# VH-VL binders against Flagellar assembly factor FliW (fliW), part 1

Scores and structures below are computed, not measured.

Target 1, 154 residues: Flagellar assembly factor FliW (fliW), of Carboxydothermus hydrogenoformans (q3adg3)
Amino acid sequence: MFILRLFSPAFGEIEADESQIFSFPEGLPGFSHLKKFLLIRHRDNSPFFFLIAIDEPEIYFILIEPSRLLADYHVELSCEQQGLLHLSEETPVLSLNIVRIPPEAKEMIINLKAPVVFNLQEKIARQIILDADYPVRYPIPLSKVKEKADAGTK
Structure headers, positions and changes below count from the first letter of each chain, unless a header shows other numbers; Kabat numbers aren't used for antibody chains.
F, E and O are the ipSAE of ESMFold2-Fast, ESMFold2 and OpenDDE, as the mean of both directions, binder to target and target to binder. V2 is 0.75 times the mean of E and O plus 0.25 times the DockQ between their complexes.
[cut] marks letters that were taken out.
The coordinates of atoms that the task and the answers printed are left out; those that the model quotes come from them. Centres of patches stay.

## First folded at step 1 (VH-VL)

Design b01 (framework fv_bexmarilimab)
Fold by ESMFold2-Fast, scan of step 1:
Structure b01 (fold): chain C 154 residues (1-154), chain A 121 residues (1-121), chain B 108 residues (1-108)
Amino acid sequence: as target 1 above (154 residues)
Amino acid sequence: QVTLKESGPTLVKPTQTLTLTCSFSGFSLSTSGVGIGWIRQPPGKALEWLAHIYWDDDKRYNPALKSRLTISKDTSKNQVVLTMTNMDPVDTATYYCAHRDYDWEGYFDYWGQGTLVTVSS
Amino acid sequence: EIVLTQSPGTLSLSPGERATLSCTASQSVSSSYLHWYQQKPGKAPKLLIYAASSLQSGVPSRFSGSGSGTDYTLTISSLQPEDFATYYCQQYGSSPYTFGQGTKLEIK
C-alpha cells in the first residue's frame, strides 16, 4: 500500500515500497540527524546497493555485498551488537559495506571495518564498528569488481 | 589535483576575533562524506585539532575551545571559514585547513600550506 | 581526552638504518582510528599511514605501521636522507581528536 516517492539528484524520481525503508536509530557517523534510509539494489543480482537518505535525498551511499568479492571477509557481531540490532539465529540479515568510487579512479575503496548490518525482518539497520582489525579503506581494482559482477549475472 | 589555501590576518591583538578562510579546489563539499578540518600548531609544539565541518553542515568542535569557535561553509564558493574569539598570545600558531573523506576514519589526507597567526599587542 | 605519548622524543640514526617509532595511547583506540603524519621544517604535515597499517598513496614501501589497543609503531626499514623529519601519531577514537607530541628523527 505504501509507496514512497522522492527525488534524488543522483537517481531521479524514485518509487519504493515500505519494505525498502530502514530505520537507523543512531543514524550514521557524521549524519546523526538522518534516521530513515531507502535501500535499493542497483539491479537484479548486482553486488551493488544504494542507500538514500529519505529526509535529504541528495545524500546517498554506495554499498557492496562483500561476500561476492572477498571470500575471507567475515562479519562477527558481539552479543551487545546483536541485541542492538534485534538479531536472533532465525532473523534474515543483510550485511553490506560502504564503498567509494572516486572520479577517474582505477580502484574502489571499501570500508571493511564498519559494515552496515540490516535486520530485514524489523527494518532496522546500524553501521557496526567491528572489534576485528579490518581496514576502513580497502582498495580493490575496478577490473576485479567488474569481473565478479559479470560472473554473477550469467 | 586537490589544493587548499588558508587566508586571513597574520597579526591579531589580544581579545580580538580571528577569522580565517580556507579556499579549495579539486573537490566539492557537496560530495557525501567530504569534510574540512582546522588544525593549529604553536611554534615548536604539537598539532591541535580545532574543528571540522562536513558536506551536510554537521559541525564538530574541540570541547576545550568550543565556546570560542565557529565553523561555516559556502559550498558554492568552495570556502570554509573558521572564527575564533578572544585571542590570546598562547593562540599564536600556524593554522592549517585540511581535507578529509569518510567521517568514521578521521585522518587528514591533503593539507593547506598553513598561515602563521601571531597574537601580540 | 585520550593522550598520545610518543617515544623517543628524539631519535638519532644514520641513513640505511632501521627506525622504530612508538605511540602509546592513555586509553584503548581502535587501529582504524590511528594515523601517522610526517612533517618537515616549515611545511605542512603529510599523511603517511592511516588506520594503523595502511600506506597512503605515493608513500614509499619502506614505511610501515602496526599495533592495536594502546600500543602502535611506525617503522622505516632503511632510512633515506629525506626521511629525517618529525613524525606525529593521531587518534580519532574519541573527541577531542588528539595528536602525539612528535618524535624528531635526526641524522646521527
Scores: ipSAE 0.000, ipTM 0.504, lowest interface PAE 13.5, mean pLDDT 84

Design b02 (framework fv_bexmarilimab)
Fold by ESMFold2-Fast, scan of step 1:
Structure b02 (fold): chain C 154 residues (1-154), chain A 123 residues (1-123), chain B 108 residues (1-108)
Amino acid sequence: as target 1 above (154 residues)
Amino acid sequence: QVTLKESGPTLVKPTQTLTLTCSFSGFSLSTSGVGIGWIRQPPGKALEWLAHIYWNDDKRYNPALKSRLTISKDTSKNQVVLTMTNMDPVDTATYYCARIEYDSSGYYDFDYWGQGTLVTVSS
Amino acid sequence: EIVLTQSPGTLSLSPGERATLSCTASQSVSSSYLHWYQQKPGKAPKLLIYGASSLQSGVPSRFSGSGSGTDYTLTISSLQPEDFATYYCQQYDSSPYTFGQGTKLEIK
């Protein structure tokens, strides 16, 4: 068991298990040189995750679990896309979407067109552009986000 | 409101070095995901990407021109500078700077452009 | 490098007609990184469509984009006088980030 230690300007000192490290074969758009990321859930049962670049910890993304907020959103991958992620029927999968919160924002913007799909068994992930006609910039009120996030707590 | 404007010499002689400055307002290069690119267009021809620089000082250059190009930023002055060495008449073009933003679209499109500056290379 | 070939080079149409502009990539490009720009004479290019099909804010609904892989299309459903311009496709999937040669839309 390895314990990864890194310093993030945004999050301070982080200690994480190697099981939280994912390989991104193509990196992320604009960050092709970054192949390893740490995935951290914001807090127990939170819909929010942080994806932090191991080699450059100042670079991070905020991701959300869309099923916790949008009941009608579903990620369906083509056979080719499933192959790129080494997915089989029994593979545990996590699908998250990158979000941005503009300054002075009353809304969070979620990219529903391009989820980040994680193969939890092989520890590889990719941002997949869906064929489905989902918006790249889907606004959701921050009040609704907080309401839905809190409702997910047992 | 986002604005970008190119400045520099409009006439350069063959073999000289061209230095262009992009001055911008309405955003900061200290913001994660933001960058500035340089694109040129010779008269009557297609657009050609030259280089870009991101908030974290990550630099990318067109491989065909890499040995001639240097890009740098001064975040405190809201400026990005492009230097191109050994200018030739074939480098005559309108030079544009444009904003690249990952966070807003995830697609790295050039969403805001400067007006462009025509640089003529002639003896 | 990825070469983008636009067709036709020049398209002559009348106001009110439908315009269809094609962009073909020499190898597969993710639709997320295929963008369309409009350029009027003497002006800087303006982002029209990003990610193959997403309309930039303020762009009229008569513009639409579609496509995947190597084949992309820009459609203008009913041409207005202000739409006569040169249109460029661009890929941001692989460096160098290339533009097509342009399609000039002119009044018939």
Scores: ipSAE 0.000, ipTM 0.524, lowest interface PAE 11.2, mean pLDDT 84

Design b03 (framework fv_bexmarilimab)
Fold by ESMFold2-Fast, scan of step 1:
Order: structure tokens, then sequence, then C-alpha cells
Structure b03 (fold): chain C 154 residues (1-154), chain A 122 residues (1-122), chain B 108 residues (1-108)
């Protein structure tokens, strides 16, 4: 296997497969200059993922798999948005949402309006602003989320 | 306001299939974060978790009994049904259904039905 | 599976005394996944404490829980007659969810 080695101030030394690297043609808002990210899953059954900028590893995002917390949340992409991501009905896709966990906070904030959609076949991803009227700041109790993340370690 | 009640046969013969129904009110099993579990207690023994069903129709079973258990829900009737095949005298127990509210897997059981004693004998 | 061992099996005390009940897990569980129930004869269990230390709504303040890792404790600060019952701990850290064997509180 081809192994990428990366040092992240937040995560230390990381060894990752090249298959975990995604191209972001437009980067992310506020970070348009960052075009390559490493996607790693926090734990096997955890809803959390970390997205680490390869060129600036001090920059990372925490993402969550929202369907594991919110059964009524659905990501529906327009034909134009599907085209931007090179998606067809046969394409394996992963949809995650960026979360913010403020210092000392009891809640995490999920951006439900703008999921990050990953084309797992072509290794491209984009943050897509949905037409649906989802909130940009959706709070969920952090203690409950941490509890479930911990369960994934065994 | 939350209530649950178990119903089904109180006497089952060995090798038969047990079907229990949990009827509830005060909440909807289509509400995100809601789940219903089944727990049993043989006379004088500890509680044993059997199965769980969640708002998104995710189902979990005790591995020791998984081949014998099926859990399903009928959201329109406010019911959860548990079936257990090939009953044996050692399965004699009080069977409970219980509510859990969780965004993930149902961490604790905050409201319980009264329980129904199922005796397995020839 | 995670085995929960409760001690003592039976605890004999008088009203007004402090009760301390222990629950030990066969492996470390996060305190967020340990819960306590009270069961009286012929009745369903009642949730007392969830996530090791959070008191369920409607439960008297004389009940408290503590612990971390493998060792957890339920404390009743001043026993009332209605508190004599069997107490169970439960973990939800890993499936299958498991219960301890129970501690019976009886009047001395």
Amino acid sequence: as target 1 above (154 residues)
Amino acid sequence: QVTLKESGPTLVKPTQTLTLTCSFSGFSLSTYGVGIGWIRQPPGKALEWLAHIYWDDDKRYNPALKSRLTISKDTSKNQVVLTMTNMDPVDTATYYCAHSYDFWSGEYFDYWGQGTLVTVSS
Amino acid sequence: EIVLTQSPGTLSLSPGERATLSCTASQSVSSSYLHWYQQKPGKAPKLLIYAASSLQSGVPSRFSGSGSGTDYTLTISSLQPEDFATYYCQQSYSTPYTFGQGTKLEIK
C-alpha cells in the first residue's frame, strides 16, 4: 500500500492511504487556496470524520454523518449540483456536515444547510448549499454525541 | 404522559413461537431520537436485554438470542412487535418493553411497561 | 460482553442510615453509559440515575451516583422506608446492553 505521512498539530503523526485524499476544486469557504484534504474517520462506529488540509495540516475540520443523529435530515442535490460532483446513480457518495465545537461549549453546532459531498470514486468533494430550508447553525448536545463516539472505540 | 403496555399470551408450549406487542402513547416512534427496547426477567434473576428498534427502523439484537428474535414496528398503530421462536421452559420470564430517547442508540430506559409474565410449560 | 458485578448482594440497613451500593464493570466504560434502576417486588424497574451521576426527573435528591472507568457507586444519603428494594446497574457502552445481578436493600 502507498502510505502518506503527515504531521498535524492537532493529531500528531498520521499515516494514511492515498485513497483517503480528496480534491476540492473550489476549496472550502475561507480556504479557497486549499485544494487537497485527507479524510479520516474518528472511530469505526463513530459519526465523526476529520478533514485535514494536506498543504496546511494545522487546518482541519470536524465533520459528522448527520443521518446517524437526525433521521429527518436528507441531502437532495439538484441536477446542476450532481453535475459539479460528477455524480450518477451508480456513483458511491458520502455526505457529511461540518460541525463547530466551541471551547467550553455543551453543544456542537452542525451546518445542515451546506453538507460536504464526497464522490468516492473520483475522489472529488464540494461543500454544497442545499435548496432545502435547513439551518446553518443547528445545535446538538455535545455530551450525548461524545458518549456515542466513545462507544466506537471497542 | 408516556405510557407503554405489553400484550400477548401468558402461557406458551415448548417449541412454539412467542409474539408480544408493545402498545404505547405519549410519543411517536417516527420522532428522531426515539427507540423501544425489550427486556426480560426470569423469576428471581437479573434483567436481560433482548432487542431494540429505533425511529429510523434500525434494529439491534442480543447476539445470544439473535437467531430467535425479530423486532418490528407499526408506526401508524403505535406498536412494536417482538417474536421469539422455539420457546423453552428457561425462557419463562416477565417481558417488558421500554422507551428510550436518544439521538443514536437508546442509552437508558426511562419509561417501562408493567411487564407481562410468560410461562413456558408443557 | 461487558459483565457488571454488583456488591454487596444484600445490604441490611435501618431507616435514616446511608446506603452505598457498588457496581464494577469487567472493562472500562465511560461514565456516560452507566445507569441505575430501582425495582420493587412485582413492579417494573424505575430509572433513578443515568450517565453515572444525572438524577432522573422526579427522583428524590437523596439518591446520587458517582464513578468512572470500571467502578461506580449509587448512594442513598438517608434511607426512607420506600427505598428498600432491589437496585440494578446497567451499561449501554457496548452491545449487548447488560445489567448487574442486583443488590437487595432490606430492613435490618
Scores: ipSAE 0.005, ipTM 0.484, lowest interface PAE 14.3, mean pLDDT 83

Design b04 (framework fv_bexmarilimab)
Fold by ESMFold2-Fast, scan of step 1:
Structure b04 (fold): chain C 154 residues (1-154), chain A 122 residues (1-122), chain B 108 residues (1-108)
Amino acid sequence: as target 1 above (154 residues)
Amino acid sequence: QVTLKESGPTLVKPTQTLTLTCSFSGFSLSTSGVGIGWIRQPPGKALEWLAHIYWDDDKRYNPALKSRLTISKDTSKNQVVLTMTNMDPVDTATYYCARDLYYDETGYFDYWGQGTLVTVSS
Amino acid sequence: EIVLTQSPGTLSLSPGERATLSCTASQSVYSSYLHWYQQKPGKAPKLLIYAASSLQSGVPSRFSGSGSGTDYTLTISSLQPEDFATYYCQQYGSSPYTFGQGTKLEIK
């Protein structure tokens, strides 16, 4: 198995296997030149993930599994979007949303309009703009995030 | 009462840098979902969005002007500063700052400053 | 860039009449991102309608908005003298956030 080693200013030295590497054919908005990212879960059963650019490890995103916080949030993809992600009914898929946590914040901001959808079998991912009427900047109190995360691990 | 007011030079020479300050009261840029935008209007023309900054220091710039624009905030002073480099006579306009609310899937400018006319002439 | 085209450019009406102003987007915009502003000569714009149909607090009920996709409308049911102004639509769905060229409502 190939072991990738990289240095991240935010996370120090990271060792990961190739199974955690995802190709982003169009990159991410503002970062179209970055095509490969490492996806790591913050900790066991955590709703948080880190997405780190392999070629520029100082660039990373914090993502959250939104269904754990918002029971009525559902990601529905069009046939065209499913095709772009090589999805079939049996393909394992992970849908995460980028979050921003301001300095000394009491809230985090979730982009519910544009989830990042991962094909876990083909190792490709894309940020998809949903047809559904979801907000691009949805604030949620960090106290509520902690409550939901703690309930999931206990 | 929410108030915003623009301040800065009213006359700028071509190639100079324009610096405008937006001073506001009645709200805080530490409040989640709140930002300040800058919009300009040349005499007799339509409104043109320039840039905005949010409570979390997220910044966005009009792509047509991005290389010339810098926006920053001082939350403790209730001020937002816009800097625009290499001014040209076509940049003559009334410059407005406005409160930008981006909460509940709505981004809109609900309160505006009175505007400051900036003339670019030699 | 999303271009917003307003029509008519100028609308001449008398007090008491109904005004209908149109805003057409070059590509689809979610209604939650379409807003209307009023501007009087020498004054800053004032928010009238946000999210296509939501009336801003303090704005008279004679103002209403509707529309979806590419076609949006601002209606003033019975014009008052203070309503003669220029009206702008704006989209906040895609950067750059753009305004229409304006519709000038003038007294006949």
Scores: ipSAE 0.000, ipTM 0.488, lowest interface PAE 13.1, mean pLDDT 84

Design b05 (framework fv_bexmarilimab)
Fold by ESMFold2-Fast, scan of step 1:
Structure b05 (fold): chain C 154 residues (1-154), chain A 121 residues (1-121), chain B 108 residues (1-108)
Amino acid sequence: as target 1 above (154 residues)
Amino acid sequence: QVTLKESGPTLVKPTQTLTLTCSFSGFSLSTSGVGIGWIRQPPGKALEWLAHIYWDDDKRYNPALKSRLTISKDTSKNQVVLTMTNMDPVDTATYYCAHTEYWGDYYFDYWGQGTLVTVSS
Amino acid sequence: EIVLTQSPGTLSLSPGERATLSCTASQSVSSSYLHWYQQKPGKAPKLLIYDASSLQSGVPSRFSGSGSGTDYTLTISSLQPEDFATYYCQQYYSTPYTFGQGTKLEIK
């Protein structure tokens, strides 16, 4: 129904439907003024996503779906955090983590302490600082990322 | 879909500065994971990497030539520029620009046709 | 710098034969960063194999790559006339990015 059209310096002209638009009530750290983001999967079946600020499209983040790479990683939210995201047991949720991949890096750096949690039904998202003692800077070999990404969901 | 083309002078005199431009289409150099490299090949010899520029403006230079090389990008024009100072006849080569994409496993998947630069008096 | 040594320098074979080209790195480069290119006279190099063993789209299935650590191999299972060219291995593991000296496939 609602078709978003925007120009991103990083991605050129983008056309997306309203299902890809998420509200961030508090924005992201350092970007509290940015309240709406477009979520795009890098390619079909990729663990990578781009999160692009609608009001300032030059600002974007790279996110990864950690469940594809780390079997021991679990996102457990407090009752307060679940309330802030309007989550119930039945709510479809997507949890992604912001990554950094420096040029020629042998590993990507994943922020496991602060996932970005998306309520897919109500289209709201927040970066949540977990109570669990996960590292802010967790390296994972890019060779492992490549292998798992190419395997898909089969 | 992805295309690259080198342009610049085909003849350069010793001691002059060479400026080459790589013009491209089908991708944006602001896209995370994207980069462009310059590679040269003297007649009958092996390929030699010169410099690389990435989406985040990180720049890498071959240490053997670093003092002579400058790489820059103009994302709005879809161009990458390589400058090489103090040209010498041994720098006669075909110069290529090439695309890289994919975070961390970079490979030169698309190449320009190359431009032969002859250095002579 | 990482030095890539290709062997043999020249390989003389007939169409229909199997070609095996070697690339040895002076230190471990990880298979995810070793790539193979084909170059015909007067043309730009063409990517054949990336990440040691992944076949680039549009490349015939007779081409295959293998290896890990310091030792890598490019194999052409049944040579066609158009395969007689120079082949280069390349590492993207660390700067400076380096290419091997090349192996020239020529008709016997």
Scores: ipSAE 0.015, ipTM 0.584, lowest interface PAE 6.6, mean pLDDT 86

Design b06 (framework fv_bexmarilimab)
Fold by ESMFold2-Fast, scan of step 1:
Structure b06 (fold): chain C 154 residues (1-154), chain A 120 residues (1-120), chain B 108 residues (1-108)
Amino acid sequence: as target 1 above (154 residues)
Amino acid sequence: QVTLKESGPTLVKPTQTLTLTCSFSGFSLSTYGVGIGWIRQPPGKALEWLAHIYWDDDKRYNPALKSRLTISKDTSKNQVVLTMTNMDPVDTATYYCARMDYYGEWFDPWGQGTLVTVSS
Amino acid sequence: EIVLTQSPGTLSLSPGERATLSCTASQSVSSDYLHWYQQKPGKAPKLLIYAASSLQSGVPSRFSGSGSGTDYTLTISSLQPEDFATYYCQQYGSSPYTFGQGTKLEIK
């Protein structure tokens, strides 16, 4: 049995199942040397995920499931991009987008142009630049994110 | 190898406009996630960020100086231009340009810097 | 804006000694956005450490960084002659990007 143990300043001691570990063959922009990341969902039914670098656990990214906020957002991959991710018709896939919360801003910035696509079967992920004309910096008010999250509860 | 070099006037009179050009090689501003920033350093003082521009033409300015600053890029010439209006003796500094990474928000590598003196 | 205060302002040491440089932020900063630079007289700054503790490629292993929240440290385990320079910390936890006032490492 394979259990990864790491210490993250943001999350403390973490024991990770190998199913949560993803290989990033090209890393991420600014962090091309980091090839393995741990994916954690913030809490049950949360739209937020954390992506933590295995080799440098102080480095992490906040990701959001865009379908929870933007009904008309669609990730369409070219045949070449599907090949890079080892995707077939039957492969379970998760698509998330990196978010930034600028200092003092009342909105978060979503990168809709470059989703991070996860092959859940082979545990490979890549940030893919879409052909579609989506913005790299798409602002969403933090109040709108909270409002949509709250609307899902009774 | 990646190199950046600043160019522009070394002497500027008060109230004039300063125009500086950053010329670079070894990378392209069409590359996803790449940017160019401008930072200045008055003699014997701390570094001060002025502005930056990313590959997607996103521009950011220091709020304290925003009304005086304009940044633009010419991707085909590998150049970024910074313009600063209404120069004052207090603006005397060494001006640097540096490469930036979108997700890292650090500056590396830097140009050699150009000293701009504002005096009548 | 977040003010970064570096201490000491000047540190006088001999080659072979350990150097410890501090950077304190006026409010909490994510370690992901705390970076360290080295500047030699008459030269441009050079990135040493990014995200508080990650060593930049090409930088000697004697350099290391640590810290979180408001307190960050740059350590040089055994000073070499070429390490005598001014060191700056930088943050982007709050707009604008800011730099510390610098710590000057000088030969004793």
Scores: ipSAE 0.006, ipTM 0.516, lowest interface PAE 11.8, mean pLDDT 84

Design b07 (framework fv_bexmarilimab)
Fold by ESMFold2-Fast, scan of step 1:
Structure b07 (fold): chain C 154 residues (1-154), chain A 121 residues (1-121), chain B 108 residues (1-108)
Amino acid sequence: as target 1 above (154 residues)
Amino acid sequence: QVTLKESGPTLVKPTQTLTLTCSFSGFSLSTSGVGIGWIRQPPGKALEWLAHIYWNDDKRYNPALKSRLTISKDTSKNQVVLTMTNMDPVDTATYYCAHLGEDYWDYFDYWGQGTLVTVSS
Amino acid sequence: EIVLTQSPGTLSLSPGERATLSCTASQSVSSSYLHWYQQKPGKAPKLLIYYASSLQSGVPSRFSGSGSGTDYTLTISSLQPEDFATYYCQQSYSTPYTFGQGTKLEIK
């Protein structure tokens, strides 16, 4: 029962299980110095996650599970990318995409070109730039997010 | 604890505009994912969803009534206001406001007591 | 719009019996957007089940929900006197959100 305690300016005091901590060997673009992140699901059954930097808790990202919103979105990793993430056929994997919600938000912007792929067994994650021709700025209306979010898939 | 209460006129004449206020406590409409909906129930009939509003001012209206409905919020006062124009006797119903589940899950987990609005001349 | 049809319209049972209430959607609804409410005369509805099968806090364990696609059920395993009420299903899968016409559970 290993418990991490963390103070986040955005979320207050957080008490989380060590199993929610992921190593980012290369960090994230613009944050290469940050190698450890806490992954929290917003609510049970929510498509939203928060990724909070352990060493600088003021830095966090909002992520979404894309398969719940976009039926035709598929994350296909090259053999080299699978190697970087220590993935085998049996490895449990979670793929999420970073979203931006601008201050005047009527929509959220999803980066479909660069998902963050989590190896749930070895607790390592990387943002992977896909070979597929997905947009880096894919807008989706916030009103539409609710209609598409589905705990049962779609 | 979460509480909601409807307020407004209990008697409205045909063609008039109805304005109802939902006052709440125990949560904030500035919290991400939180929303407030309005539902009505004519005497002896089923429930009918009218409109809802989320923390980010995202609004949805029942298409059958959209031209008559306006929903707005005052986050600082913990209030949501529903306006319905051109009232008719068939609009006689108990009007409820209710809390929407957080994270965009639209189930109504806490309800106000309801306010009966009678439309007659 | 998605139409929810509840059956039966009225169900007459005795305390201690099992009640099974049905809700059928005119098109497939994800279980994450099918919810059940109880309403007693003169009172606001009370949430019983959300996500088709998740029991709301404070609701007795004799209530359960199940279903997927177009067919959903609310089950009360052993009726208590306070359970005689009208029950409504609701979908939030698509706008407009709609409710069924209700099933009235009454004492036989």
Scores: ipSAE 0.005, ipTM 0.493, lowest interface PAE 14.4, mean pLDDT 83

Design b08 (framework fv_bexmarilimab)
Fold by ESMFold2-Fast, scan of step 1:
Structure b08 (fold): chain C 154 residues (1-154), chain A 124 residues (1-124), chain B 108 residues (1-108)
Amino acid sequence: as target 1 above (154 residues)
Amino acid sequence: QVTLKESGPTLVKPTQTLTLTCSFSGFSLSTSGVGIGWIRQPPGKALEWLAHIYWDDDKRYNPALKSRLTISKDTSKNQVVLTMTNMDPVDTATYYCARSPYDILTGYEDFDYWGQGTLVTVSS
Amino acid sequence: EIVLTQSPGTLSLSPGERATLSCTASQSVSSSYLHWYQQKPGKAPKLLIYAASSLQSGVPSRFSGSGSGTDYTLTISSLQPEDFATYYCQQYDNLPYTFGQGTKLEIK
């Protein structure tokens, strides 16, 4: 296999295998020119992920697995959206949401309206705007996030 | 320079309540990702974690002692206070406060700076 | 709760020798949350190694840490007189946070 070595100003030297690289055919809003991203889970069973642009490693996003924090959050994709992601009934899928943690803040802001959906088999991902009426800016206390992160370690 | 210093009584009678104050400088508990922990060490014994308080007022207690412990902070004074009820001779120990940075993204924590400790003797 | 067992309890060595200290966890701990502290008589503990293998700033390069899962090791490659102290491992992976019982490094 192929081993990628990348230097990120935020994360230092990174080594990743091919399985962690995803193609974003349309990029992300504001970053349509960036088509390849590296997905890294912070630690085993952590709800947090980093999505790092391979061509511009100073550009990265923090993502969270929302089902770990919000039991009533469900991602339902239209037939058209499933087609764009090459999804079938058997396709392994990961759905994450982009978060912002402002400096000196007590809250994390989650974009629940537009999850990033990953086809784990074909290594294609897209940010999908859901039809459901979810907020683009959903605040959650950092203390609640910390509780759920700690619970992940048992 | 980061400094922490414990203060409080050095002698406590059995059944009394112990109140210890941790005064610190060089950082603020208003800053995200920082906390203060209390750890004790009986003479000649191992270290035992007691309680934590974080910038967002989240509190953690050792389950073995939770019913006896209260931790609070006064962010404007740069102080953290630990209260321990019903003191017993077995609680004789050096009590330390320590800074505990918390990386919210990774869950990383350590005790990177410690106070000098204060010996609390429980007798007579 | 996670119990940390350190061995040996006491290690008697001479300056210039290599010291190897072990810490065994009762269940798997992420190396990111396994730390080592040094404590000299009458002093507060000092963070020595964090995340199993990272050297704290100001700590001499003769100190190193390694390990994963349940087995962790602290190594001092060539003992100096100031290194004779008690060493504690600690886990931050699960509440309650726990320390090992300590390994006392003493002059032979």
Scores: ipSAE 0.011, ipTM 0.534, lowest interface PAE 9.1, mean pLDDT 85

Design b09 (framework fv_bexmarilimab)
Fold by ESMFold2-Fast, scan of step 1:
Structure b09 (fold): chain C 154 residues (1-154), chain A 124 residues (1-124), chain B 108 residues (1-108)
Amino acid sequence: as target 1 above (154 residues)
Amino acid sequence: QVTLKESGPTLVKPTQTLTLTCSFSGFSLSTSGVGIGWIRQPPGKALEWLAHIYWDDDKRYNPALKSRLTISKDTSKNQVVLTMTNMDPVDTATYYCAHRGYSEEIYENYFDYWGQGTLVTVSS
Amino acid sequence: EIVLTQSPGTLSLSPGERATLSCTASQSVSSSYLHWYQQKPGKAPKLLIYAASSLQSGVPSRFSGSGSGTDYTLTISSLQPEDFATYYCQQYGSSPYTFGQGTKLEIK
């Protein structure tokens, strides 16, 4: 009933619950035509997520939960930004950041300036440019990422 | 080619509301990553950022002036409007609108194209 | 609020000389969000350098920028007559997005 089936060149055949589908009213930079994405966690309690475009499944992003790696990273949204995401005090929210892992890399690059914020109740999400002076290109050693990932549930 | 032009009254009386319009061409406010800012410069003084608005209607205001400022966009007309209430002689300045540059890989938030500016004098 | 302090306030030089302009931030700012603008009398500012060191399209190669953290520098390697203007640094990293007070480059 609530099962979505799609084929991803990167992940093969995917069978997912429609509850994992998020609407992106403005899409993502460079992909404004893509309004619906499937959010999948890499493994149980992993800090990594995959965001796959429903209409063009060859397009996907790797996201990380930054609080699992950086204790001093805080996503503070303005009143205007909270309004755009339909957030209230009681709304369950997930904040993730897009990462890039270059070929043969010893580190991953996290965009800390522009998190992707998910309203888990209304299933809408937006990439938000923060007021805080966070870098768009923040490198973290892959060894540190593995260490922090292992601290979660395997 | 990107162009921007400010329009509005050049003379405003104290306590009145100032409304300025930025008309632009060469880009669309419906395009992801696009934004328009307002900056002012009192005669002989430094530049001061006032507000900006992004393609997704995200709005930012200078906290010192937030209670007096409203920024809005009309994407069909290629216009951004700034309203500033309770004008005072110290608000006399040249007001500029400017295009915010953007990169899909790097969020390089800078003002790459500026309007010519409009001098607004506040006096009785 | 991040305060940007530019020095010197006025720099008097002759054509052909090297100009070095400084911008110091009251707290660390990412180089990705530090920019330099040139303003001539009666004209709108013009973007020269973005992200501390990237030259804007159409800007002559004699202009260069460097720096990180709290200390940033704009250098003009060989001054031309058209370079005598006021230069402003700006940070666009943290709201409110602030500008320095400017350095006026004038003919000696």
Scores: ipSAE 0.013, ipTM 0.619, lowest interface PAE 7.9, mean pLDDT 86

